# VH-VL binders against q86l99r1233to1411, part 35

Target 1, 179 residues: q86l99r1233to1411
Amino acid sequence: SNKESLPFRRDVIEKVINHLRENSLDTEGIFRLSGNMESVRGIVKSFAHGEPNLSFEVHNISNALKHYLRSLDPPLIPYEFFLMLLDARKNEDAETIRNIFWKIPSDNRVVLTLLVDLMVKISENSNVNKMNSKNLSIVFGPTILKPRTPTLDRMALMTETQLQCGIIQTFIEDFHYIF
Below, E stands for the ipSAE of ESMFold2; O stands for the ipSAE of OpenDDE; V2 stands for 0.75 times the mean of E and O plus 0.25 times the DockQ between their complexes.

## First folded at step 22 (VH-VL; framework fv_adalimumab_6cr1)

Design w3 (at its last look DockQ between E and O 0.24; V2 from the best seeds 0.00; counts 0 for: pae E 7.2 > 2)
Fold by OpenDDE, look of step 22:
Structure w3 (fold): chain C 179 residues (1-179), chain A 119 residues (1-119), chain B 107 residues (1-107)
Amino acid sequence: as target 1 above (179 residues)
Amino acid sequence: EVQLVESGGGLVQPGRSLRLSCAASGFTFDDYAMHWVRQAPGKGLEWVSAISWNEGYINYADSVKGRFTISRDNAKNSLYLQMNSLRAEDTAVYYCAKAEYYDTWFDPWGQGTLVTVSS
Amino acid sequence: DIQMTQSPSSLSASVGDRVTITCRASQGISDYLAWYQQKPGKAPKLLIYDASTLQSGVPSRFSGSGSGTDFTLTISSLQPEDVATYYCQKYDEAPYTFGQGTKVEIK
């Protein structure tokens, strides 16, 4: 899509993640349920300016983070790791996934670690918030792990999406092993 | 008001294909997982397939795996079930159902569309 | 796969009677269990989810209990409009298997 790419700001992302860690663990449908789009856009803009506006309802903030991450170019997980991760997932090779993770640039790796840590915490409270590792992986798979060139074939795209989600699910479920 | 309307059912011969559709309205379609459930005449309910809101997660019952394909078009608020290599035992009313999350209950259900597979 | 077994398969009771339907899972499914009501010629209707949570709009005479492997649906006072087939369903993970159903009739 023609979405404007926003700069990667580790400091902003960390602040937002910390806020969500403190305020969203018991929120039903966190990262899945939509907020107010106008509010979300405003919050995303604040991210770009370097000072996140965290005065909004948590669904707005979580959606802002999601949209912000989705807009990153390159993605949070850089393009060069996309195929390697997908292949590793196809082979159900957690060790390879781990090895690939540790090759990710440091700032991205730190943010990814924080983000997945948040997902783990959310998933641990899934009885309340209804966001288990599967649901979270569905949300973040195509958000932070993308190909440089979009897949045009419908079936291939479906498979790709499933692998993307599967990788995130692996991150969550095998967090202590990978991170 | 949330509505699900199935269509595409009919009489087909064994080995043929049929495509079912489910038109959704009254809710944000791309926020929800969707399911197909079928019920043979005079029999119980059988889960058939599930698809997440972004198609990142798809599952099938063993009885239809390799023959049926679930898909969706969020822009059209539509759910689909491509049924290939149909068998007599596939004869059923097919329901589409909304699920809030993966691994949740189904609510609401459509009124169903009848598929009859007979020579 | 986890098997879901309902009992009884059918029952007949009088208006005002207490009716209990059981659903057993062959393995633990926590509270990921729903109950549905299906009247003849109609689509199923959700009654209870998470084993014991009553769906909005459902009469209070319906209740659910249980966790793990054994679950029960109770109608405290059977009404004529309750004539239907009832199904339990697990949703811990796919497949989302239904019980075979319990047909409830009025004497």
Scores: ipSAE 0.396, ipTM 0.817, lowest interface PAE 1.4, mean pLDDT 94
Fold by ESMFold2, look of step 22:
Structure w3 (fold): chain C 179 residues (1-179), chain A 119 residues (1-119), chain B 107 residues (1-107)
Amino acid sequence: as target 1 above (179 residues)
Amino acid sequence: EVQLVESGGGLVQPGRSLRLSCAASGFTFDDYAMHWVRQAPGKGLEWVSAISWNEGYINYADSVKGRFTISRDNAKNSLYLQMNSLRAEDTAVYYCAKAEYYDTWFDPWGQGTLVTVSS
Amino acid sequence: DIQMTQSPSSLSASVGDRVTITCRASQGISDYLAWYQQKPGKAPKLLIYDASTLQSGVPSRFSGSGSGTDFTLTISSLQPEDVATYYCQKYDEAPYTFGQGTKVEIK
């Protein structure tokens, strides 16, 4: 659930991303279609305990990954990078986004690189899987890039969400330059 | 089984307020976006409002902006629509609908609750 | 805002007939289009999403095609249980506008 914070386990996330790289690129609606609720919950628990169980249909694995990433505290992109990334996105400043990425702690950078590379591979095959960079950015924007203190203003929250999605879209579309 | 149950509809006078609820069960409510859609008697479907799983995306049809407020309580698996300054043209069956993300198709829909605004 | 126009507004056909319903967007919406079926007194039901993908549990006589501005829902062999009103909906961006509906009846 979103109420439960989960530990960051680099080794688990790497295994899951590698599994998806090998099994999901041709899957229609990957990360967009739902999985089996009971399976997804069980898989997320296996990630949290360091023992990823990947013996499930691929939609269950992809949904478990996004739920696991959403439940991390701190998030995959640590809190201190939130405002500077959003500001760089507002200014359409890809050079600053790149510079900020390289200041992220190394374990987080490795995982983020693998995750965005997966998104690039999926988006390059979007004619088959129907998942373009916009679709993926909506999935992953608020999932991996979050403020420490959520705003109480609904309009500000909507603006932040649009910028969160924009950062992920920039990561995907400018992958070679940034990563 | 996935279910959405709307409630709170009824007869109200123009200018008054009404609050609709949608109770969700059979799925993890806070993983999904939710929408309100309405259908005036004998008419077509009209999208009303959307809210993302984390409330980071909220949007409204122009016809209801400033008068209606969508909200959700993820702890109670509930979606709400606060309808203020009601007008006769707001008379409709109001459906809640589940979406994977705020920009995806709707599946499933609730059964709807009737709101009648009449003087 | 992008307008969604369905054609025809209504039709009558015999059991076994091929039925075609069109939906036109006033601007391009890629393949972000769904088709819904609504029977009298019931909530709408998803048939097709992303223009051409059949929802699980929907009979294979239903199919969708198109991209950009012109979309088609086809019922290859109309059945008595297909009497309903059909709606297209765009979801490329807000507003998530529906077409005005097509009422399908059996002669």
Scores: ipSAE 0.043, ipTM 0.687, lowest interface PAE 7.2, mean pLDDT 90
ESMFold2 (binder alone), look of step 22: mean pLDDT 95; pTM 0.964

Design w4 (at its last look DockQ between E and O 0.03; V2 from the best seeds 0.00; counts 0 for: pae E 10.7 > 2, placed apart)
Fold by ESMFold2, look of step 22:
Structure w4 (fold): chain C 179 residues (1-179), chain A 119 residues (1-119), chain B 107 residues (1-107)
Amino acid sequence: as target 1 above (179 residues)
Amino acid sequence: EVQLVESGGGLVQPGRSLRLSCAASGFTFDDYAMHWVRQAPGKGLEWVSAISWNEGWINYADSVKGRFTISRDNAKNSLYLQMNSLRAEDTAVYYCAKAEYYDTWFDPWGQGTLVTVSS
Amino acid sequence: DIQMTQSPSSLSASVGDRVTITCRASQGISDYLAWYQQKPGKAPKLLIYDASTLQSGVPSRFSGSGSGTDFTLTISSLQPEDVATYYCQKYDDAPYTFGQGTKVEIK
């Protein structure tokens, strides 16, 4: 079965992102390499309960954030923006993507801005950490941008995933224009 | 410990079908992409297919497109490969493999299951 | 589709020798390349990912280098347990193609 949905806690996510900004920019494979499963599960619980425990190796923290964001319902980018963003990406329309971003509720926008800024900083150091904008978009696309009703059509799923990744890649590469 | 165990291999005639399974344990299965890779006896490795954690991305090698279908059941921690219209060149050991996401390296691999397509 | 070619197809070397295996992509793949070791009758084992990053638990005598189209796996001092077939694999985009393999033997 699916994992239990978790509450959105802006203050927790901000603390975790700030921790990663200070500790992950030189870490090879950050967000891509696995953490210890037992540790990651415990850290995710601490996020959900509003008491983030960041006394772990950085891969465990990055994986916990990824897990936590994946478990949000509604997702970080609310469901009503899914189709609009995918259509704008399909048309390669960065101006529309920017306009849609600024319609997202303010708490979600703040967290999304911090998260994408972290991804920008990581990608700018990709010679060291080996995580460029494409790598990060693959991690975060389906994690934070999801349809309200998952499709059962395999071809539609493939197209959606490519567009989801493309949106995140656009956020990273055009950060200063969009955000 | 992380384990991947393939099953469902065997001897089949050309034109027939076979379904492979891969049972996963020791990790959170629905966090990861999964792949099938095959190796014909005495030959090199050939990537076959990939599926993302949410089934949103699926891809196939040209040699199997239209004949093979990858799928997963995240509730059962299981990966599948439905192989239709089998040909002699599909004879191989089939491995399942875990990836961090759909376009990353593979670690770990299963032990493999042998499929022999012969009349 | 991007083709991956390894050189040599096989080699024989003495214990303690430096061994070099090359992998060439027909088009640029940045550093999205992994190296695997496969011993007879066993599943492949990851050695190196992203061209040069050593997997945890892999002996430090293994190293990888390269970017773009030309990649190298080096064993600085060949040991008896390194007898195996070695494969490169690209993953810049689908298909996630392997090289044809390089068999490494002693003597």
Scores: ipSAE 0.000, ipTM 0.553, lowest interface PAE 10.7, mean pLDDT 88
Fold by OpenDDE, look of step 22:
Structure w4 (fold): chain C 179 residues (1-179), chain A 119 residues (1-119), chain B 107 residues (1-107)
Amino acid sequence: as target 1 above (179 residues)
Amino acid sequence: EVQLVESGGGLVQPGRSLRLSCAASGFTFDDYAMHWVRQAPGKGLEWVSAISWNEGWINYADSVKGRFTISRDNAKNSLYLQMNSLRAEDTAVYYCAKAEYYDTWFDPWGQGTLVTVSS
Amino acid sequence: DIQMTQSPSSLSASVGDRVTITCRASQGISDYLAWYQQKPGKAPKLLIYDASTLQSGVPSRFSGSGSGTDFTLTISSLQPEDVATYYCQKYDDAPYTFGQGTKVEIK
């Protein structure tokens, strides 16, 4: 989002996720393809008011969710878990990732669980919607898992991005183990 | 290699119409939103219009709303801009540009095609 | 609409100099900011997106920074091939407005 961080609204996120679960599983390019940004902004604004406007085309709604999540400060996965998760991913340590997940604040953990559950369902239908676990992880990695201080070095940033995406991919592919 | 090639530019009188085309190659055309950006001679860049990958949404700059129509043919990997009621201020090099999946920076750009509106 | 203002409008520097161009948005646009290079008679070329991400193939002497309303494009060591006009562009929402451009020349 281009605005200041919006408040974390668990109730709104759940409604949006439920809507997408019901209406987006067979949508080609869900979450990866852009919507109408004016519409997206309007939908995001509705989140702030506590009642999500779900009358729009599903790409607009999915993009609104992305933008909303991106605008959160702290991110859906709080900053203090960023380095720990990246390190765990570097070591291909799913157990540590699981342990870290369960240390995340409860509301964030619930939302994260719902979000990843949606990703799992989408990925299971990737033959239709073309969104596998890797594609989804690319979309959500930098969106919900961020450093407190931006990385400026290009090479470091590339590595960071890969790890971010890898963590989300792990969440999707090892959902039942982690969540 | 990703390529965009514009065509259809030329000299027209005010009030007349012109249709620009953009031929795309080297990427999955129907995955991406496509845009038109123009540049008046000696001036800066101005975004003109955008169309989503499946035509689910379309946007226009205020300066061209009601006069220009963006469209695409995914089967032909082609982008179009129908320009009606042309004005002198529409004189510019018109670029087609590819956007990213979910964001709107432009890469790559076509070489551009010159549209001159003059009496 | 959000206004995009670049500064300076033009600059001349020597080869090897550090060059800084700024772009200011009248409202916050987070990191939804791209930088382009345009050489005379050529189409623009993407340099940086998301305010700080260097596009593949772009020399490392180019860097971008900033978020919110203030953004900076930096050329750490100006080269002759860098003579061009540079534009910032917001993409937080339509319209996707460009800055007015900064012309960079070599002394």
Scores: ipSAE 0.017, ipTM 0.566, lowest interface PAE 7.3, mean pLDDT 92
ESMFold2 (binder alone), look of step 22: mean pLDDT 94; pTM 0.958

Design w5 (at its last look DockQ between E and O 0.28; V2 from the best seeds 0.00; counts 0 for: pae E 11.5 > 2)
Fold by ESMFold2, look of step 22:
Structure w5 (fold): chain C 179 residues (1-179), chain A 119 residues (1-119), chain B 107 residues (1-107)
Amino acid sequence: as target 1 above (179 residues)
Amino acid sequence: EVQLVESGGGLVQPGRSLRLSCAASGFTFDDYAMHWVRQAPGKGLEWVSAISWNEGYINYADSVKGRFTISRDNAKNSLYLQMNSLRAEDTAVYYCAKAEYYDTWFDPWGQGTLVTVSS
Amino acid sequence: DIQMTQSPSSLSASVGDRVTITCRASQGISDYLAWYQQKPGKAPKLLIYDASKLQSGVPSRFSGSGSGTDFTLTISSLQPEDVATYYCQKYDDEPYTFGQGTKVEIK
């Protein structure tokens, strides 16, 4: 993407996730439906400044979190874990995925735990909000788990994206085992 | 107002190439999957290709696989279809369409651009 | 690949008539089905998504029903502006196949 990279701010992300946990579980299409473009851009800016503005309709907040996480460099799951997680997913090895998760730096683990717990809560209410674990994994897989050097081969990118989604789906479905 | 505007259609001989563009406005382009759908004159709709917001998921109808390449430039809010080795059966109006997610319905559609492949 | 078969291929009805169009999938697709309206020279327009949900701005005379393999679009009272071709589309997985279309005319 040509989008500017944004700084990791643990305290901001925690506030936003907690807000969504309180306000989004009954919202149809949360993280899937669009928000107002100018509102979302303004909210992302407030996250980057460390002063999150959460006085907006919930779709604007969820889209802002999605954009913010997508723009982090390094990503929420640091680059060094990308290949080992993908390999563990190829082998369908949830135990290895759990072991790798616990090697992730503690600030990133805390945020990742809160984010995946939010996804679990949303998916548990998918009869209302229409967002199951597969839907959420497609939103968040490539968003938070990225290679340091993106591939230009479209078949390889498709395979990587499917594995990235599979890892997040494993996080959601096996939450209490992994986290 | 959400708008999708296709361009790049025209008359081309079999075996040649053509590149279609779709300009998007009025929404956050890189939040959405995009599709190409075609309609031969007097015929029904045929799905052609899909691309996810980050180009990480791409798929094609069997009829175009290996000949067509979908791509996007999120900085330019643009979707593309590179069509190589064109055949007479590729003659159609080509629509771009927005999807909320890769596995969803299409809303809105562009106006379409005509591709005619003939000797 | 899952085939989508619409019936009838065309119909003619009077203003005010109830019109029913059927779409059948060769395998189950849950409720992942949309209906589109296409007027001559125009792009398709979404009417119904997820089998039964009415898109914003679509008149309430349009409704959808069904799940699994059998789906129905109903126009409760046909209006002159409803002259169009109607398409179903599955999106349970790729390919995102359309039905052959049903042309609706006024007699």
Scores: ipSAE 0.005, ipTM 0.542, lowest interface PAE 11.5, mean pLDDT 89
Fold by OpenDDE, look of step 22:
Structure w5 (fold): chain C 179 residues (1-179), chain A 119 residues (1-119), chain B 107 residues (1-107)
Amino acid sequence: as target 1 above (179 residues)
Amino acid sequence: EVQLVESGGGLVQPGRSLRLSCAASGFTFDDYAMHWVRQAPGKGLEWVSAISWNEGYINYADSVKGRFTISRDNAKNSLYLQMNSLRAEDTAVYYCAKAEYYDTWFDPWGQGTLVTVSS
Amino acid sequence: DIQMTQSPSSLSASVGDRVTITCRASQGISDYLAWYQQKPGKAPKLLIYDASKLQSGVPSRFSGSGSGTDFTLTISSLQPEDVATYYCQKYDDEPYTFGQGTKVEIK
């Protein structure tokens, strides 16, 4: 993955998400398959420069979006919300998750809404693309929701990762309630 | 060529621990979920545990839950199974298996490693 | 949990015979069903996935059918190299339960 901290570009992300909404809903393994690394790197660079290159195969574009989001610092969901969300997930408290979501900065919230909306649409077509809410949550959990300081303990890390994924799954499955 | 090679099996006494390893090659390891499946001597196949590519999802069969721990090291293309509090009924050939991106049929399988739990 | 039941548990047939193995799920599992071949002392090998899709490299004499609760593996013309135990496996949800196996032998 790209380890460089790239600028947060709402406009670029929206364009990419719109492109994927139009072109990827029936694509098997969308967001799961790795693209060509050189192509992906090039696409990510285009994101950073404000002009997304969307001429590539959809797996390359989706993979580029993952890498781009992963490289954001702070992450799409800012660090200050990490522990609160995890705690809410531990308690299976969707209301608290909803309340926390609406405290997220507006630009981040808008992008997150668009991104999860895309996931919802993809998951609704999971019979074709094989990407249900669980699969998508596994992809995006650690990508957009992460701690400021990495967890070093192995077991704690696994539990944390599961909670991260669970939160994203909640976003997808309870989309209309939360967003 | 896709290959999975298990190791770490052996003879152990009940209550003891054992750690199995699976070395993967010939494919992008961190794209795939990995599983352990076991087979008692002369018996059928039993799914044991699953782990997603980024460890975001982990699950176990009820028969091993609380005793076994699955993990992976993507940098080393390795899958692990820590087996604690071993029982006689855990005696089996243990296979590591690759799942598909989104469906959980197994292909390929490793050659397996034998774990024998006996006093 | 969903039970997976194969029938028969064992069979013996002649070379060239049509062989049919059935797998029944206690509940509907759509087409999330795989078939494996295991020869003595070897690891299982995937034959069929999604109930009817033939895995690459598998001879065309093997075929799978079914959906929901009843599934069938067919060997159109049994060959000596087909002596093995065959297993079905569901993957609609966890646990990923296998059938008890069907041992196929040559007369």
Scores: ipSAE 0.020, ipTM 0.615, lowest interface PAE 6.2, mean pLDDT 92
ESMFold2 (binder alone), look of step 22: mean pLDDT 93; pTM 0.943

Design w6 (at its last look DockQ between E and O 0.03; V2 from the best seeds 0.00; counts 0 for: pae E 8.9 > 2, placed apart)
Fold by ESMFold2, look of step 22:
Structure w6 (fold): chain C 179 residues (1-179), chain A 119 residues (1-119), chain B 107 residues (1-107)
Amino acid sequence: as target 1 above (179 residues)
Amino acid sequence: EVQLVESGGGLVQPGRSLRLSCAASGFEFDDYAMHWVRQAPGKGLEWVSAISWNEGYINYADSVKGRFTISRDNAKNSLYLQMNSLRAEDTAVYYCAKAEYYDTWFDPWGQGTLVTVSS
Amino acid sequence: DIQMTQSPSSLSASVGDRVTITCRASQGISDYLAWYQQKPGKAPKLLIYDASTLQSGVPSRFSGSGSGTDFTLTISSLQPEDVATYYCQKYNDAPYTFGQGTKVEIK
């Protein structure tokens, strides 16, 4: 199959993030370690249908959230913000990043705030869970911040990935300033 | 369950090209980074190349840079290594390996495909 | 580039012996180090990641320790099935370099 896009469901994402906040902060490798493929696929389908099934081991739930967010079209951070965020990161301009965040549509801002707050909580416990801001940015950078049309230029792809991760790392590290 | 199967190895003459394939099954291929690692007969392991899930990170060992090209086709769950300008020193078993991210450990590995470069 | 040096290059020990293999990085790599076991004619198998975390399904007689530049793989009681070559690997940044290997044999 062609990996069809999935609908944005704010209420589902909120429930999943709240569940992970309560159950994942001590979990080694959360969002990094694999889940069971069959379980993860089933959980993602439950998210898409608006009826999240969270009766699974926590790695399956975190992987399902990651895959669900990756499958959104448009992504959690809408396409029109991609280039402006990357440019602001390139210039190390956190004030501009904050200004751009507040222009993102309200439903997306709420979900993004909850997601980054979860990442902050996980990173604050990274001595236990082994997931610091850099590790989390690798998971979520390309997952939620994507260009409308991906380039095949190798240098551009490498630069984009570094900047995508850098934006998420900035969100985590400067959370209280930006959000 | 999780499987990686390399193919495309064989005997080739120096200066020629060869394309290796790695077929993945049992996991969501486009969620993971992939690597190539080689092992010359009787020698140790040598990292060759890495590619991230979205192709946003691609890197090579200095010994193959400019001659080898890593690529992937996520629709076909396949990883590739295009090897140009082959040399005798490229003779090795070539493994593909799965990683959570491009900068993590490798698990699992394929069983390898032998490339022999000789006249 | 960071060099990875294993010691010893080979060793021979009796069943039941405690075996220690070391890996030294030429620069600090934090805990971004894995250990692999490779038996003749087979693909490598992951034993330890992040310096000290035991991979699922690996016998508890294997353990890893260290951080920064000095790392150790320990087999607390060598078994006949542990005859293999062992490799360390760094992954803090590219290149994702392996040590040269340590061959373990039974006396």
Scores: ipSAE 0.011, ipTM 0.638, lowest interface PAE 8.9, mean pLDDT 90
Fold by OpenDDE, look of step 22:
Structure w6 (fold): chain C 179 residues (1-179), chain A 119 residues (1-119), chain B 107 residues (1-107)
Amino acid sequence: as target 1 above (179 residues)
Amino acid sequence: EVQLVESGGGLVQPGRSLRLSCAASGFEFDDYAMHWVRQAPGKGLEWVSAISWNEGYINYADSVKGRFTISRDNAKNSLYLQMNSLRAEDTAVYYCAKAEYYDTWFDPWGQGTLVTVSS
Amino acid sequence: DIQMTQSPSSLSASVGDRVTITCRASQGISDYLAWYQQKPGKAPKLLIYDASTLQSGVPSRFSGSGSGTDFTLTISSLQPEDVATYYCQKYNDAPYTFGQGTKVEIK
């Protein structure tokens, strides 16, 4: 989507994540199933106003969070860390990924920690919700970790996507080591 | 390259059944919702059915509810449409189409497969 | 259900002409509107989504505008290869209804 970027609101994101932590762990296909699009957009708009509307069913709220994060510019993980993380992932270097994480600006790092914590909790219940670490990484990889300049080559894009997802998967699976 | 290839179309009599298939390639199939859209000869486009990546969301046009069943096999990168109790008005080219989770524009489309329901 | 109405149903214009097609929704659909081009014997092709976002690879002479109930597809300079039927489609919610189509021909 080419929607106008929304401001980064740590307080809003925390509220939404807390809500999802309490209400979505047993929800099948959380973050991947579609909600009502109008509702989703309405919820996203509420983020911009500083008070998230959490009165909707959890798929609408989760999709709203996803859409909101996707719209951030810069991304939740700032552009300057993109190539560093991808390179670290190529080398299967979890230590470097950890070191890079701790260089991320504090507000972003806090939100990222909360978000991945939520993903960990969801993945632990994957037998019920069908959202394991891989599925979650597919959802959030390109959403929160993206290049400043879009990759145009298809093969390069595929590789990039795999690395993006891999990094998020590492965040989830090695949460206690990295965060 | 992203490709969708429909198959299974043909000539059938009213009341009979037909199963369409769509083979997907060139993208991560289980990351996307898939849809069927049909077009009667010389007519416009009509949305038929939708299915999410894990089949958690399924929807149908009113015109086909109770008669058509959409399904998918992510391991085979395949989309299906089981059409029962076919009617003359079901005659159309049937397209499979890729869509996002919640932004339901269609891109790309398959080449389509013709279903003709006639006595 | 929300009705989608295109106008005109058909038009004929000269090469280089500015062409405008409208799509009206019976209820507000925000910017959840896509435009497609379909050439004879071919599958539809996405041109524009979110009412105004041009799909990658689509010529810049195509543009979309509008929000709510009234939408417009514009071809700034009609080319021979633009001969086709154009459809709008809403995706604010199911059903994902198409307009009836607008056939564009060259004089």
Scores: ipSAE 0.015, ipTM 0.566, lowest interface PAE 7.3, mean pLDDT 92
ESMFold2 (binder alone), look of step 22: mean pLDDT 95; pTM 0.966

